# Designs tried in a protein design chat: VH-VL binders against Small ribosomal subunit protein uS7c (rps7). Part 10

Target 1, 178 residues: Small ribosomal subunit protein uS7c (rps7), of Euglena longa (Euglenophycean alga) (Astasia longa) (p14760)
Amino acid sequence: MSTRKLQKRKILPNDSIYNSLLVSQTINKILSKGKKNIARYIFYKSMQNIEKIKNENPLDIFKKAVDNATPSIELRTQKRKKGQISKISIKTKLERRNKIALKFIINSAKKRSEKNIIQKLQGEILDAYNNTGAAVQKKEEIEKSKSPVNNNKKFISKNKKSKNKKQKKRLKRKKNIY

## First folded at step 18 (VH-VL)

Design n3 (from k4 with heavy chain A61P A62S)
Fold by ESMFold2, fold request of step 19:
Structure n3 (fold): chain C 178 residues (1-178), chain A 120 residues (1-120), chain B 107 residues (1-107)
Amino acid sequence: as target 1 above (178 residues)
Amino acid sequence: QITLKESGPTLVKPTQTLTLTCTVSGFSLSSYYVHWIRQPPGKALEWLGVIYYSDNTDYNPSFMSRLTITKDNSKNQVVLTMNNMDPVDTATYYCARDYYDFRGYGMDVWGQGTLVTVSS
Amino acid sequence: DIQMTQSPSSLSASVGDRVTITCKASQDISNYVAWYQQKPGKAPKLLIYAASSLQSGVPDRFSGSGYGTDFTFTISSLQPEDIATYFCQQYDNFPYTFGQGTKLEIK
């Protein structure tokens, strides 16, 4: 077969109930590969229960829950000189940060005390929707350790130095036209 | 009928704070992100920022120190606040919606825009 | 920031002509490209998303293609009502960025 798939982003079809890529991504993360029917049942039953509790569109509730659990940056550990460990903040694209939020929600749900995984997942989603719960707390821990990634405070890079020299040369050339 | 409408002052003096309100109709802010974009006269579009289904936002780094985007889903409103206006900020300001579901789909509906002139 | 370099900046063509506009991204943005039409004094109108998907209600004479860094927008048979400025836009990562535009005129 072609290796074209390895060079492109993973293709995951929308789920059949909500027609949502977010839902497909979530179901794919609930259980190990090959147990998708169980993962679908868990997720859809959680969503059905959420709809009964809120009388609102459960996909909209889930989307807000994911947003509340999505960090604004990622932390990356880096081993410094002299063996020091440091954390550096980076701003990654929203899709990657959403994947982190899904992991926070699913892993936090597993740690809950409810009777079964369906009740655990619905409880975590509802808490995240209300901007509370363990998944949001994990997101808040990242926000508190934040070191701003600010483009206005960058040092001049190698490429920017050469670009700035080229621009200065162009300005000198225009002054010498006369 | 799906609409977005920008409202607010059309003339602002340098150093003043601009506040624009985007009022939406025919769709829910629970189902779409809203972006703010501006277009200086005769120039390219500039993306200012986005507000999520939550109160979380992302801003263009070139403007982030003086931008705030907020919303009130119950009022169908998204509000842009931009501090310390300068004549270079003269532009038509748009709000636009984006169906976001792990990815975007382009901004499919825009407001009509409002021209904001910054001058003494 | 991801730069979108659009070409040409202006274009004159006759009714019925095939028109082609290109955008080049400064980095791989997969297929996260949209194309907009903007008429004077009006907001942009979405024509194409995901590099090649037609927005609902857009005539099929408009098309798009490309993946990665190189993207093409085509009008297969120019109509008088297609006179406008056309923009590409990336939505792979914030800040979203737009091409400078291509002003299209009838010859």
Scores: ipSAE 0.779, ipTM 0.893, lowest interface PAE 0.8, mean pLDDT 86
Fold by ESMFold2, fold request of step 19:
Structure n3 (fold): chain C 178 residues (1-178), chain A 120 residues (1-120), chain B 107 residues (1-107)
Amino acid sequence: as target 1 above (178 residues)
Amino acid sequence: QITLKESGPTLVKPTQTLTLTCTVSGFSLSSYYVHWIRQPPGKALEWLGVIYYSDNTDYNPSFMSRLTITKDNSKNQVVLTMNNMDPVDTATYYCARDYYDFRGYGMDVWGQGTLVTVSS
Amino acid sequence: DIQMTQSPSSLSASVGDRVTITCKASQDISNYVAWYQQKPGKAPKLLIYAASSLQSGVPDRFSGSGYGTDFTFTISSLQPEDIATYFCQQYDNFPYTFGQGTKLEIK
């Protein structure tokens, strides 16, 4: 009989304003040294400003922004024999995808030119909502790395009609922005 | 009352394109993902795909070349298009909502379903 | 694709019996399992999400447990209205996938 046990994961409580796990996860990523009060203030003020600008539910705006910045794959560094490194693409589990998108949004916001972090964060969220901005660009760069044509260069033959139809089937999966 | 209702043809000939419309009421398409699922007679459920808060989609790879899911939030409609229908595609087709907030929470409300028969 | 293997495929039990159905995932899916009830000619009804969380309005005789790859669904005291087919479903990744179902009948 196996003694191996799978580890249960801990789940953060939902935030107190939007009752949202996504918001709780976001606040935890803004400031990593336990300055939660400052992180909450930054996030909630950004959301309040977004609501004023768009006159829409800011949680819906944020969810769409995260959706647009969420990749379907992740590039993992792999070390090969002879010490050379390469990157491989893997299909990312849904929970991990959202974590990556939050990292893209927060890190991209920090690099923006606005005068304070609140304006930086709201600007990045609004750009991602409109399917633009640095976080979405990072997502798009990852998505283009999964092209199946590059994987076929070494074995492409002059008589590969049936393989081409199967490749087209797989590529259709990504016709819309994630 | 929260409802989803599938509408469209109940009989389709082989090779034709099926178009089904899911009309939602009592909730916003800005707050829920919508999935399409089918069930062939006497068989297990098969997930077909999902449409996100954006117009982005994800499809079951087994059907991906034949599927398109679109939506119009202002009309409360999600549309499934499935090309090149075959008798094996005879099934009851459902739409279902999924509260998605960092992760899903199960598909809590389903439409009643519509039986689509593919036959000459 | 994440495969969900459900056991048994059919089951007969008496009113008042404790009924247990199991579902095994082909890989670690944490607690991202839902259980559905489907009565003949009807759409599935969500009973359990997150492996063990009872959906609102669902009687407390239904319960679920498990984490990782092995999941259990239990009816503590079978009632006549529980005649249905029961499905597990993973929602850890797309495509969402379902177990093959357990047809529950009353002796």
Scores: ipSAE 0.717, ipTM 0.859, lowest interface PAE 0.8, mean pLDDT 85
Fold by OpenDDE, fold request of step 19:
Structure n3 (fold): chain C 178 residues (1-178), chain A 120 residues (1-120), chain B 107 residues (1-107)
Amino acid sequence: as target 1 above (178 residues)
Amino acid sequence: QITLKESGPTLVKPTQTLTLTCTVSGFSLSSYYVHWIRQPPGKALEWLGVIYYSDNTDYNPSFMSRLTITKDNSKNQVVLTMNNMDPVDTATYYCARDYYDFRGYGMDVWGQGTLVTVSS
Amino acid sequence: DIQMTQSPSSLSASVGDRVTITCKASQDISNYVAWYQQKPGKAPKLLIYAASSLQSGVPDRFSGSGYGTDFTFTISSLQPEDIATYFCQQYDNFPYTFGQGTKLEIK
């Protein structure tokens, strides 16, 4: 039984420019294929642009944007007995919820139509700051899905009915060939 | 100088609504969370709720149905509203700032507090 | 809710003594603990954050330690001005919760 050494979660250091843990976390989330310098460049340039546009502290703007995109709850998938999957609302730590917000912001930014990733990220942050944009919408969707704890609404995954229909059609086609 | 100051009625009748205002100076509400905490006479501190950099809030579940926290950044004010006050709600009410950067660092500056008495 | 059990509820010590207060959390809260000093008729003052970090401007006779569930606050050499009630607080999760307090008196 391999005693998995509880890896002490390495506390990420603050970033060197804003002295912010949030910024460090964000850069790590932007990180793709191990190219940390590119991730830094993208984030810092976005922040510089935001500063120019708003003429305010870009870190404060970003913090507010993250807050606006931070859901009040987390949806977790729970496997029920008999293979049924249900989503449950859990109140999680603010840190965890902020991580989710960062995910929303970054993923939404990537889907924007601006020409480059810097403009996309800048745009999404500014929208989130204004309590708009796709990241905030995702937050709202999660919060709307707050099933009152009491309603056992069996979200029967419609996906199992589709697989059985395809299998029945395949079996009928094989019977007509013989 | 960094300051927080609570203001509002010091006497409230049962079933009435308490409204307290926290006025801040020396810092921006865009850079700090603001918490509301109360302390009944001779008792421990009780956390009521927090308002974030945005207008978003979290509340103690024990007070969620009665408590509302709002802010006006332009006025440097945070407002606590608590409905259906009861004598048990008699306490010193504090507002305090918290620098939050993906984690908390404790409430580093507090208001002086205001004693609110609920009595008929 | 996370419970913070503080001990002792009251303590009497002499000037120069080492004073130790403990706080136990009902669950693992890592190092998300703060310690406050409250003098009579005054607001709490932050002394320690992150379980062991000294707040700016606070004398170095104050210290904190601990990780997980067990936390300790220490005054290395008690001074007359240290007469106060001390509180631990967790800020790992909402709602934030405080210990019941330790009233410190000087003999």
Scores: ipSAE 0.904, ipTM 0.957, lowest interface PAE 0.4, mean pLDDT 91
Fold by OpenDDE, fold request of step 19:
Structure n3 (fold): chain C 178 residues (1-178), chain A 120 residues (1-120), chain B 107 residues (1-107)
Amino acid sequence: as target 1 above (178 residues)
Amino acid sequence: QITLKESGPTLVKPTQTLTLTCTVSGFSLSSYYVHWIRQPPGKALEWLGVIYYSDNTDYNPSFMSRLTITKDNSKNQVVLTMNNMDPVDTATYYCARDYYDFRGYGMDVWGQGTLVTVSS
Amino acid sequence: DIQMTQSPSSLSASVGDRVTITCKASQDISNYVAWYQQKPGKAPKLLIYAASSLQSGVPDRFSGSGYGTDFTFTISSLQPEDIATYFCQQYDNFPYTFGQGTKLEIK
């Protein structure tokens, strides 16, 4: 019985520039393929640009942006009996909700059309700060799903149709080889 | 000097709405969460709700239907509105700031509190 | 809701004594605990945050410890000015909740 040593959750230190845990978490979220210096550069340059544009504390701007993108609830998928998937709304810790917000901001930034990742991140943060942008929209989508249990029927039907179409296509391909 | 100050009516009739204002000085509402807490006489503290850096809020479920917290950053004010007051709601009401950075650090500065009495 | 069970409800000690107050959470709240001092007719004052971090300007005779569910607040040497009610608070999850308080008196 492998005593999985409860890996002490490494407490992430605050970042060195803003002395912020939020910033550290964000940088880690930006991090790709272990290139931490690049992630730092991207974030800090974005923040510098924001500071220049707004002439305000960029950390405050960022914090507000994160708040605006933070959903009030988390949607969890529950597997019900007979393969039915239902989404339940759960009130989770603010920290968890902030993590979700960061995910929204970073992922939305990556999908923006600006020329470089710095501008993309800057743009998304500013939009979120203004309670606009794709990250905020994602938040709103989650919150709208709080509708009573009855609307879960519509989302299950679309996934069944796609699996049946793939199975039918596989069966048709097998018939043509004979 | 960092200060929070609660202001509003000290006497409210049953079923009426309480409106309290927390005026802050020495810091920006853009940089701190503001909580509302109350304490009935001789009793423990009760958390009512919080307003974030944004206008987003979270409330104690026990008060969610009656409680609204708003803020005006330009005026350095946070406003608590509580509907359908009852004598049981008699308490000292506090606002307090909280520096939040992905986690809380405790409520480090409190207002002096204002005693609100609900009586006919 | 997370319950914070504080003990004892009241305590009498002599000047110079070591005072210990405990708080037990109904669930694991990591180190998201604060301790407050409230003097009569005054607002609570933050003494300890993150279970063991001393708030700026607070005397070092105050300390906190604990992680998970069991937390301890300690005054190493009780001073006359320490007469107050002390409260623990969790801020791991909303709603924030407080202990019942410990009224500390000097014998």
Scores: ipSAE 0.906, ipTM 0.957, lowest interface PAE 0.5, mean pLDDT 91

Design n3 (from k4 with heavy chain A61P A62S)
Fold by ESMFold2, fold request of step 19:
Structure n3 (fold): chain C 178 residues (1-178), chain A 120 residues (1-120), chain B 107 residues (1-107)
Amino acid sequence: as target 1 above (178 residues)
Amino acid sequence: QITLKESGPTLVKPTQTLTLTCTVSGFSLSSYYVHWIRQPPGKALEWLGVIYYSDNTDYNPSFMSRLTITKDNSKNQVVLTMNNMDPVDTATYYCARDYYDFRGYGMDVWGQGTLVTVSS
Amino acid sequence: DIQMTQSPSSLSASVGDRVTITCKASQDISNYVAWYQQKPGKAPKLLIYAASSLQSGVPDRFSGSGYGTDFTFTISSLQPEDIATYFCQQYDNFPYTFGQGTKLEIK
């Protein structure tokens, strides 16, 4: 029996309270190396406070908040002919877009005016859950940048010419944008 | 105890719009994603799209011009709308749930499916 | 789109035999593969996720392995009730895609 070598990516273990990879990923992004106990306390206290305010399962609230802050595309720098540089919309993996949402939530929370980081984080999560707040606004800004290049009526033509047919997708468009 | 059930018309004329409803029981739409998948007779499964914990969606690019997925958590329903049906769209249509937590875990429960025939 | 190519397309085996089905992805999908069993006229049933994790309630004679592009599904001792078509499915990136299936029959 011949065994092929396996290539393996590392993944964080689930957190100990919610048994959730999303929670582990979030805690890992809150503070720098060596402050994991503080990061856990901040996140779990924010979740406890959210439960008090909403009287609902706080993990479900957080998952919806992350979905609301997850952009549908990413902007990538693309070199054009003549050396010009522009940004293009590309549909990346959901996991990668979720990582962006976590950064939006955490970074936006830090900029809030509440008393302490726990209150800041819970406020941003609740805003994102309601599809509002700075993290969602950052997500919407990325999606709005896609809109000008995805005007379906302007760029669909029977006489489309393509110099490169390598199945590479230059950008993605929402068909119901307008 | 956990079920998903597809309901809607079994016969649709070409160019008409198909609307299918997935009614879920035994779990909450706030805790699972729901996918739509179809299987043409004798052919492989085709993934159509997914609706998230929010109302956000992702669609298979091959169908996204014709496809809309919506949900109503209070009714435990996920609705598939597919415009401009063609005989090639004849298939069994399934909804299925997926526990998503920064990654998927496979679609662990499927509905029994509903056969939709597109014919004059 | 990520293509999932199964081998073989059809397989005959006796009760008690070890059965192996392979699935090859057109690109690196890490361990984001699931295996399903489908009987005629029925919906697929999830057996394996994350390449090697056994779904709750699935007998331990079913197993999976692999990482990257090459994946293997095994039934260690074939039972009469295991007669079905088996599919692999990637969930690394949208659109999710399925293998064409392996029809398993008893000799």
Scores: ipSAE 0.781, ipTM 0.893, lowest interface PAE 0.8, mean pLDDT 86
Fold by OpenDDE, look of step 18:
Structure n3 (fold): chain C 178 residues (1-178), chain A 120 residues (1-120), chain B 107 residues (1-107)
Amino acid sequence: as target 1 above (178 residues)
Amino acid sequence: QITLKESGPTLVKPTQTLTLTCTVSGFSLSSYYVHWIRQPPGKALEWLGVIYYSDNTDYNPSFMSRLTITKDNSKNQVVLTMNNMDPVDTATYYCARDYYDFRGYGMDVWGQGTLVTVSS
Amino acid sequence: DIQMTQSPSSLSASVGDRVTITCKASQDISNYVAWYQQKPGKAPKLLIYAASSLQSGVPDRFSGSGYGTDFTFTISSLQPEDIATYFCQQYDNFPYTFGQGTKLEIK
């Protein structure tokens, strides 16, 4: 019985520059391949650029951007007995929703066309601040899905029927060899 | 000095709309959430809603159909609008700030509150 | 909605006494609990946040503990100025909810 050591959720400390948990979480989200210093550099440079552009507290700008990208609900996938996958709208904690927003911002930033990741992140944050950009659009898409989709659109995952057919065909082929 | 101050009518007739303004000083609305809370006389506190750093809001479902919260950062004002007031809505109404940074820190500064009486 | 059940509803104690108030949440809310003091005719004042963190400027005779569903607020040595109604609050999820309050009086 593998005693899954309850990994003590390491309380993430606030960042040292802005004294912000949001910033720390963002840096961790940017983090790739364990290069935390690079992630810090990317974020802080982006913030510095934003500060220069807006002549305002970049943290406030970022907070507003996150708010604008924060969905009011979370979509969770529910597996139904007949292999049907349905999306259920759940009202989740603000913190969870904010984490989703951060994911939207970071992922959207990565897809931008600017030359470097700093400019991409800067651009996405500013767009989100202005209630525009891909992150905000993702938020809006989620919220639009709240509509009681009476549409039982049974997203029949076509993929499970194919695997079961292949397995059944393989089993039938094995039975015919003996 | 950090202050919040509620202002508006203290007497409202049934079915009328209540409009309260929370004027803040000593801090920016861009850096704090602002909550609206009410307390009927001799009763517990009831959370009404919140406005975020953005203009986004969250409301108590019990009041969602009647309640609107807006703000003007340039004026340092948050406005509560509640429709179809009833005598049961008689309460002291408070605005309070909350510093939120992916975690809550409680509502650390409150306005003095304003008693709103709903009576014919 | 998350319910906060506060106990007792009223309490009378002597100066210097240890006072304990409890709050029970209807679900696990981690440490997202605040405690407020409200004096008559005044707005609530934040005393404790994050279940056990003392708000700046608040005397150290006030303390809080708990995690999950059960929370405790304590005054180690009751002072005359502590006459007030005390409220717990959860801020784990919207809507925020408050306990019923505990009216504290001095004998």
Scores: ipSAE 0.878, ipTM 0.934, lowest interface PAE 0.5, mean pLDDT 91

